# VHH binders against p49116: the designs that were tried, part 243

Target 1, 238 residues: p49116
Amino acid sequence: EGPLLSDTHVTFKLTMPSPMPEYLNVHYICESASRLLFLSMHWARSIPAFQALGQDCNTSLVRACWNELFTLGLAQCAQVMSLSTILAAIVNHLQNSIQEDKLSGDRIKQVMEHIWKLQEFCNSMAKLDIDGYEYAYLKAIVLFSPDHPGLTSTSQIEKFQEKAQMELQDYVQKTYSEDTYRLARILVRLPALRLMSSNITEELFFTGLIGNVSIDSIIPYILKMETAEYNGQITGAS

## First folded at step 13 (VHH)

Design y5 (framework vhh_enristomig)
Fold by ESMFold2-Fast, scan of step 13:
Structure y5 (fold): chain B 238 residues (1-238), chain A 119 residues (1-119)
Amino acid sequence: as target 1 above (238 residues)
Amino acid sequence: EVQLLESGGGEVQPGGSLRLSCAASGFTVTSNHISWYRQAPGKQREWVSTIYSGGRTNYAESVKGRFTISRDNAKNTLYLQMSSLRAEDTAVYYCATLSEYLRQFGDYWGQGTLVTVKP
């Protein structure tokens, strides 16, 4: 059968739009987020186990977990993205929107709590010094989640998730042999991803997309793209 | 604000040539990856070509050897030189960054520029 992930799946390189503008705007944030989203979906599509589940299952899985994959990507690429600077710009925009009576106080509270949870998650991952292999396996664990409503082929999905968990355990125990509780500290971070709203993630990072376009609606299109078209849209395609 | 304005389309006979332009404002063409894609009536959107921030180019197999993507830094403009045009090249052509490309999956398609190849 071989391993679930190869070294190829550990490589996760985000290329940012350049130069970074002097003042951040919704277009730069949206372009940056879109690149990360496409990189995340390309990463998922490259996994043989994922391909083996078939198109309908692939679409259902990614639609269910894209926010978890995206958030893990934000944490992994936080320094490259200058994520703290982006979040500060979003907070400034939200504060200005309240002053102009464009958003309710209850809504801004929800969005601010989401930003706090996101920042706390990214800080916890940074403090743990999560490496590229660990991120790859965490992404695989959330991708192969058999417990989302409406999924079929749940036995095979669960098998792939268990394989990801076992390979992560083996990696951590070999690489960080002196740190007996490292795996436990990493895994207890995952439930926080389920508490983060995909609707709020869209509002924070994809406001540059117009009107009725949602990430949920575009996922099937991206997953059905020809390989050449997919590669043509991804920064750094070989 | 960020804008992409396509122009240069028109009617040509098979074997003809056209040069499409995409004028960019609100961002720098040379520092971004910018693509051309097209959509014919009743068909799915198709990626045509990309020029990467480093200057490297990539093309869909259907247009290789016939189309050339380029940019003019001074004019902040992207071009698509089309030659040996065929009936199947008939489409509305759009230029896009990745976020603009995602925007185009909804009902909010930009104007684009129409290319019609008729005998």
Scores: ipSAE 0.555, ipTM 0.783, lowest interface PAE 1.5, mean pLDDT 86

Design y50 (framework vhh_enristomig)
Fold by ESMFold2-Fast, scan of step 13:
Structure y50 (fold): chain B 238 residues (1-238), chain A 119 residues (1-119)
Amino acid sequence: as target 1 above (238 residues)
Amino acid sequence: EVQLLESGGGEVQPGGSLRLSCAASGFTVSSNHISWYRQAPGKQREWVSTIYYGGRTNYAESVKGRFTISRDNAKNTLYLQMSSLRAEDTAVYYCATLSEYLRQFGDYWGQGTLVTVKP
């Protein structure tokens, strides 16, 4: 039996590239995002239930949900990343580019809409004051989603998702006993994650990491990395 | 202070080739996204191609398979190799990049280089 997550799975500490440049640039944004992605993949790989699904299944699962995991990580690490500053700077740039007729208006509006959705999500999570245990279980609920097209072992994935939901419920009821509706407020935030385009996330945050390949293409390699190699990516050690 | 200077434009026959250059000063091409745009007479400016700092490239559908974007990091220069040129490719060609991502960020534009494809 045992719990789905242990205290080690609650710890989620992003180490930012240092020092922060005088002005934000694409390199700094992509390096920061890459560290968060690798931290998220290492987190998922450390869960015994995830490993129990087998390599083919667990790889397919992460390929389907990486954008949702990454977005939850952005919300959780928003202060450490100065994410609001990054997003505000990008929005200001896009608005100026539209006004000066420098870039395609349709594509820029699409990207701007994505950024506004991301800001709204992060703001709602901050307003709810989601703690480390709640983030861990929300990430587990997203990770063990049985409803992505093309997945195998969907009944086992659903079992792990239900276990994550039950353990989150137990935690919230014990820790926030005075707030009867807290769990409902938290869970209704999750559907918004599926409305955010993984392609736009790649363009904004990962263009320097992926070159001519997609995040989907590199996920199998990240999941197979040795622990020392993972730690090197998370901390920026080469 | 960022400056971009395009060169290599000129007159060419249909089916011909030209190589455009964009020399950069005040920023590093390998650390930034850099794009080619063009503006034909009586039309709005249109995006042509981008090379991302990680080396990934992207192209407008109208030029895909005919144009190739590249850079020389040692020379801090961006290139656009144009082949199978058509009359509709007649335009002033500009390179552009992001300056920075805080209060003062914006696109830097070169002064342009004219490409004329004779009928």
Scores: ipSAE 0.000, ipTM 0.217, lowest interface PAE 11.0, mean pLDDT 81

Design y51 (framework vhh_enristomig)
Fold by ESMFold2-Fast, scan of step 13:
Structure y51 (fold): chain B 238 residues (1-238), chain A 119 residues (1-119)
Amino acid sequence: as target 1 above (238 residues)
Amino acid sequence: EVQLLESGGGEVQPGGSLRLSCAASGFTVSSNHISWYRQAPGKQREWVSTIYWGGRTNYAESVKGRFTISRDNAKNTLYLQMSSLRAEDTAVYYCATLSEYLRQFGDYWGQGTLVTVKP
């Protein structure tokens, strides 16, 4: 019937804590990441097709893909977040931890490999100059993934994913008509998202939360949050 | 370490007034969005009010016109001034940034300050 996404789903504006501290700390990083996660989940819950799947399916989908959505959000909001500065600060901390013998070498290696993969992904998206419409549809393709273990309603989810793919193709062919292979270049980037560990993402960006809660455990609460409460947190309208 | 320490709670009569305080350490209140939340026994935690870094404020409909959120930047402290208190306002009150609020969904209880409006 109508399009999967409307123009309202293309708008993705992250509001950062202000001002950025002179020396980055785990609390600033966690607050910034929490806002991006919150924005990402509210974006998903606003999609009519997502709502139509029902609460149980919605929770299962977001639990399965939050790391992929978050990583796409990091790439999309990299400038607003000063992501390169955040990652540099994390790398500097890890290098100091090696010298001071505070962390295991194996763990540091895993975290550094994750940071490298994240930087490579964000750089690839920047090189391709992915626009807001493309990001919205890539997030929709990731969200409506029918192949996660334990999902029900997989046929309906697959239908919505195919609709997202078709609408992305239509957009790219019309907007970037000169670049015949653009869609292929974009889509080949997506498998890398599934190779990134959600546990390491939590360690890097949500250190303040992971001591007593996991992202997996808070997802149902955010998805059920009333619109007035959500707006009170992020809009400051009146 | 980021800490928010609530105080000022107590017992009041219906129609009374009370001022809650939230002392911040490890970050600057003027640089952040900070909210008040409350939780009554047997109920879910609910948002009460937010003050944004630029000084704008927002309120839950149930408290609008009765509660006022403010901050003192020199003292790095957030306030909630409550007037015309009702029995339904009885709750433990918490102040939190967004990330700290999200932590609360994991059954982790910060200090808070208890407000009891007499039955």
Scores: ipSAE 0.114, ipTM 0.561, lowest interface PAE 5.1, mean pLDDT 83

Design y52 (framework vhh_enristomig)
Fold by ESMFold2-Fast, scan of step 13:
Structure y52 (fold): chain B 238 residues (1-238), chain A 119 residues (1-119)
Amino acid sequence: as target 1 above (238 residues)
Amino acid sequence: EVQLLESGGGEVQPGGSLRLSCAASGFTVSSNHISWYRQAPGKQREWVSTIYPGGRTNYAESVKGRFTISRDNAKNTLYLQMSSLRAEDTAVYYCATLSEYLRQFGDYWGQGTLVTVKP
């Protein structure tokens, strides 16, 4: 019986690789994406309600929603990442691949459509001026989704999702009291996250890994790490 | 091209010391967080230590007080000074960025450097 999230869950600080190369490459993009992925999973693990579900349920939950969490993280950290610059570099590479006939037209179309959807999502979040508290609750809502196939403890997950929704509503109504429809405008953005392909996200941001490992296949290993190891890879002090 | 190359491993007796080196190319060690990991035969890969931009460090509890991570910015090289070595420290040691660590769950790392602690 306490709040689902504390003020510590609002803090979401991505440390980018340095220096940024003069020309963006697969290595820089993959390392940046890997840091955001780990930060997102570290954020989820820090929630007492998430830990209370147990390791098997936690693993299934994150495997089902990692792309939604990652995409929300991209939107939240778009400025820190210079995401527009990364996406422009990817688009330039795809245009060059068309010229050199290295990729099929169907593949290019799917990837370009995904980039467009991602840009539209990030632009809509920026336009709404989503704050840190709102991002934390949106991440909690997608994390505690009871409707993924194969989940156990779905009743408890649903209760945590409802608690996230209630706390977001309370926050928005108190903080943006003059804007009666703000919560509705925010929540209608969430379905777009499920239209974004996790396979294409892997291709765009994890190209350095996709020949070797899929993100959903590594999640069980990452979530089973000892707390000290997990923290040691993310925090400068522990 | 980003590359990390480990060296300095060998066979030592319990209580001995070794210094491992990790030569970096294609990026700057002083500006990135870089970790040492190890894998013993038949065991899962284990994080050992990380050095962060600005020089802060973190260690696995099993090596705290015995191992020291450091870097030489002029040589663009990462080091792991190991002291009071024990049989359980026997492993292949790797240096890696976070993305390289994630890749290892689906593929093999480079050669690494073998440390064997036996009487």
Scores: ipSAE 0.513, ipTM 0.786, lowest interface PAE 1.8, mean pLDDT 87

Design y53 (framework vhh_enristomig)
Fold by ESMFold2-Fast, scan of step 13:
Structure y53 (fold): chain B 238 residues (1-238), chain A 119 residues (1-119)
Amino acid sequence: as target 1 above (238 residues)
Amino acid sequence: EVQLLESGGGEVQPGGSLRLSCAASGFTVSSNHISWYRQAPGKQREWVSTIYSSGRTNYAESVKGRFTISRDNAKNTLYLQMSSLRAEDTAVYYCATLSEYLRQFGDYWGQGTLVTVKP
């Protein structure tokens, strides 16, 4: 069979809402995050191996890994999003909300720890200078994770994950031939994604989402969107 | 803050025409990709047409040659001109941006506008 990913799967272009407001607000952050989430789901849907698993398996995989895909997307698109500015604004808001309230202090601390972990992850990826091909394969490794509970076709999912790992290894060894340990440095970053709370990600980036709707509930809808809707999100200046 | 208000639906005979309108507030139609969707009773929601920020248009196969999407930048309004209407076009019609935030949920979704094609 052919390669797991084609050159079309390397392209990952986020179109930001414009203009950026002078003072960041929950609406702008939520709209930016929603665009990244949609781009990530569209990316996954475009993979032939993913399509071959069937709709039920596709929904289960994305529900299990959307937070990991989203976090990789944040790291990859950190510059275009001005992610450091967004995170600084959130931190400033949280610091101003500390009232020596024990319960509020505990909640704020959990959120601050999540932001710190996110910043650390994004900084580590930036330091490694992860390229577009490497991001595509890391996203594929995360997407084709066979170890989530409730999955069917786990043997086929595992084979796709192994194929992603092999193709990443081949790419890194050929492109960065002088850096013998580059692949190892990249792969050891992935376990940190599993330690990040999807609930806190929803609170930070999707609080502006209307209708008290969870990301888990919207995933099947996004995956059923027509091709023209995906093209509209990934093509054009807005 | 951001709202999309659909209007123009009604009852029409087969072969007739209707023009639907979508008035936008809180964003500029010329700077966004905006779509029309429809949902018939007992059926899945169906994409109908999109006009891209560039002015390009795209249409579902079932409506090609019969429907025309357009916008009036001065009025900040999106239109769907429907001609040669068929019984199968009976549905509630919605306009939405391609953003998950604006399209799918709550107060931004709107009530839609009902189109009924009566034999």
Scores: ipSAE 0.000, ipTM 0.146, lowest interface PAE 15.9, mean pLDDT 80

Design y54 (framework vhh_enristomig)
Fold by ESMFold2-Fast, scan of step 13:
Structure y54 (fold): chain B 238 residues (1-238), chain A 119 residues (1-119)
Amino acid sequence: as target 1 above (238 residues)
Amino acid sequence: EVQLLESGGGEVQPGGSLRLSCAASGFTVSSNHISWYRQAPGKQREWVSTIYSRGRTNYAESVKGRFTISRDNAKNTLYLQMSSLRAEDTAVYYCATLSEYLRQFGDYWGQGTLVTVKP
């Protein structure tokens, strides 16, 4: 079999809404997040191994891991998104809501803790200087997770995850040959993704959808959409 | 606030044509991925067509060759030109970006525009 991922899977180009408003609003944040979510799902759909599992398995996998893929995407696209500015705006809104007695203190504490965890994750990835190939393989590792409840074809999913791990190892050993512990430092970051609540991610970035529809319920529709959209430049055209 | 306002629907005979419009405010159609969706009574919402930010187009198999999606950047408006209409094309038609498409499953963003193909 050929490699799990091709060079086309390394390119991950987020196109931000324009113009950026003077004051950040719910629509701008939601649109930016929706674009990243769409890009992440289209990235997954483009993988031949993913397609080979069939639509039912594909839907189950993405429902289980969308928050992990989204969070990796936030880290990868943090500068393009001005993520620190978005998070600061959310924090300011939450602090004002405490003063107006609009939201419960327990809920605000949970959301603030989530923002802290997200900032720490993104900072750790930035400090490690994770490159595009490493992000692509990390996303593949979380996508092909065989341990989610209710999955079928778990043996095949596990095989694809192991292939992702092997190809990541080969890449890191060749590219960062002097750093014998780089792979270990990268991989120990992944468990933190599962500690982040998808419900809180939904509240922070998809505020316009809260109370009416969940990301979980719309995933099958996004996966059925055409994958011909490609917003980024192909790096290394010659 | 971003808004998409659909118009141009009506009653038409089988084999007829209609042009639907989607007027956008609060964002730019030429820089966004925008789609047409439809929902027939008692049916799930289905994707019809997309025009991508760079001008590529795509269509559901059921409408391919009969419908044409386009945009007018100066008017910030999306169009769906429908020809050779069939009874099964009877539906409320909606336009949406991804985020607005997601909102359509909850609180409807616009009322859409009704297309009725009657013999």
Scores: ipSAE 0.000, ipTM 0.253, lowest interface PAE 11.1, mean pLDDT 81

Design y55 (framework vhh_enristomig)
Fold by ESMFold2-Fast, scan of step 13:
Structure y55 (fold): chain B 238 residues (1-238), chain A 119 residues (1-119)
Amino acid sequence: as target 1 above (238 residues)
Amino acid sequence: EVQLLESGGGEVQPGGSLRLSCAASGFTVSSNHISWYRQAPGKQREWVSTIYSTGRTNYAESVKGRFTISRDNAKNTLYLQMSSLRAEDTAVYYCATLSEYLRQFGDYWGQGTLVTVKP
């Protein structure tokens, strides 16, 4: 019956690949994104309520929401990642691809629109000065979404989502007591996450993964890793 | 330089068995997490099985109970024992470290080894 999240679930520390290259390249971007993805899945697995749902439900939940969790992670870790620099490099590459007619105009438009949506989301979170507790609860609300097709434990998932919402409300009301509309401003940002294409996220951040493989196919593998194995992937140590 | 060379594929009848091999050079198999992946015609590449540095193993649901991943540390070689083969197991099979899976920019996975299960 305790709280859904403990102080350990507020800690979310991304270790970046080292050294940073002189010029950003797809290797560095993919490695950075992969570490964030592993950290996000390790974070989800550390939640007792998540573990209680069982392996099959855990896999289904993460497959449904990994893009939303990843995007929240990008916003939370934007400074550590130098995300603005990464996005600027991607935009520059896309502009050069247009000039050299290497990619279709329609595809480039879709990718550029995705980047603009991502920038807008990250900027809105930065302007709201979302703290570590708020990010942890927003991730929990996204993770425990009962409305994804094919879920078998929807009543328990909904209960955990409601618990996350109530604990976020309690935190915000106590910590930001003078800002009566803060919670509403935060929550209204979440629907935008579902409008972002997971396929375009894969192309932007996971270039160089096995040709045509989807993140969906690797999720069961990542979720079955033990803590020591996660640490190797998160920090780059084997 | 990390090199993984797959072998052992071929044509089999449904219900048959094959043993795939992955010979490693440039690293030690017992120190790394190494996986088998496959790519069927017209489909995305998918994860099949992993053996972790600890010796623990994991399998995709579609192959659980039919495939066994193992390694011979002395020969620095990874194996995939395949049994009760089905038409849907027809694919090119690749071995790769998880690190190589995430960083496929200069290192080639190799040609893989083709497994064909006749309907």
Scores: ipSAE 0.000, ipTM 0.268, lowest interface PAE 13.9, mean pLDDT 81

Design y56 (framework vhh_enristomig)
Fold by ESMFold2-Fast, scan of step 13:
Structure y56 (fold): chain B 238 residues (1-238), chain A 119 residues (1-119)
Amino acid sequence: as target 1 above (238 residues)
Amino acid sequence: EVQLLESGGGEVQPGGSLRLSCAASGFTVSSNHISWYRQAPGKQREWVSTIYSGSRTNYAESVKGRFTISRDNAKNTLYLQMSSLRAEDTAVYYCATLSEYLRQFGDYWGQGTLVTVKP
């Protein structure tokens, strides 16, 4: 019975590929995004409550929520990633495609709308000055979502989500006692994550994956990865 | 801004050679696959050649053995070396990068450079 998350789960340090290229390219973006995805999966795997659910449930949960978890990670690591620069480069590419009149404008508009929603989300989190503890608990609330189809341990998952919500409430009320509405402002941001298309996220950030491998197909592998293998992936040393 | 600027077109006689260049800015040629297309007036745009982010290259049947695609990573520039030119090769040649950000969408296209093969 202890807290759901310890101080070790608050630490979330993304190591970027170095040096940053003079011109952004899909492989640099993919490598950066893959490191964030691996860091996010490793973070989830380190939670004792998550481990207690068993491998089948763990795989199902992460497959259902990886886009939400990844988007929270993008917001948290936006400065380290120079995310605004990456998104500006993608937007410039898409605008040139529209101006050339060579592609479906409707589909490009859908993708531009997705980028706008992502930018708005990251800006709202930055404006709220979300701290490391708050990010850790928001990720836990998203991870322990009992409402995804096909889950077998929904009662246990729901209890872990409730525990995450209670611990977030305790933290915010003690740390930001002067701001009585802070928790509500933070929590109201979460539903937007479920409206974000995981397919569009995959196209924008993971199109450089070798062998046309999908995020869904690599999740079980990442979750079973040993610490040395994981460290090799996030540093590119292997 | 992302730009593709083609150059090197001109008039040549049958059997002659030309080297086309495509200078890229705002993205890295070595990390993207980049293609040459051509279009004669009143005809559909035709794919000519692609160089992939690895060392692999591919060519349309009509140009195999006559054209060579390459890149200079230091200059961020793509080339198309054309030899044994024929009247049928007369077209505006375009440099384009496939959008790796959106598999279902589009390319950056250059303005094009005119190649005319006159007897």
Scores: ipSAE 0.000, ipTM 0.148, lowest interface PAE 13.5, mean pLDDT 80

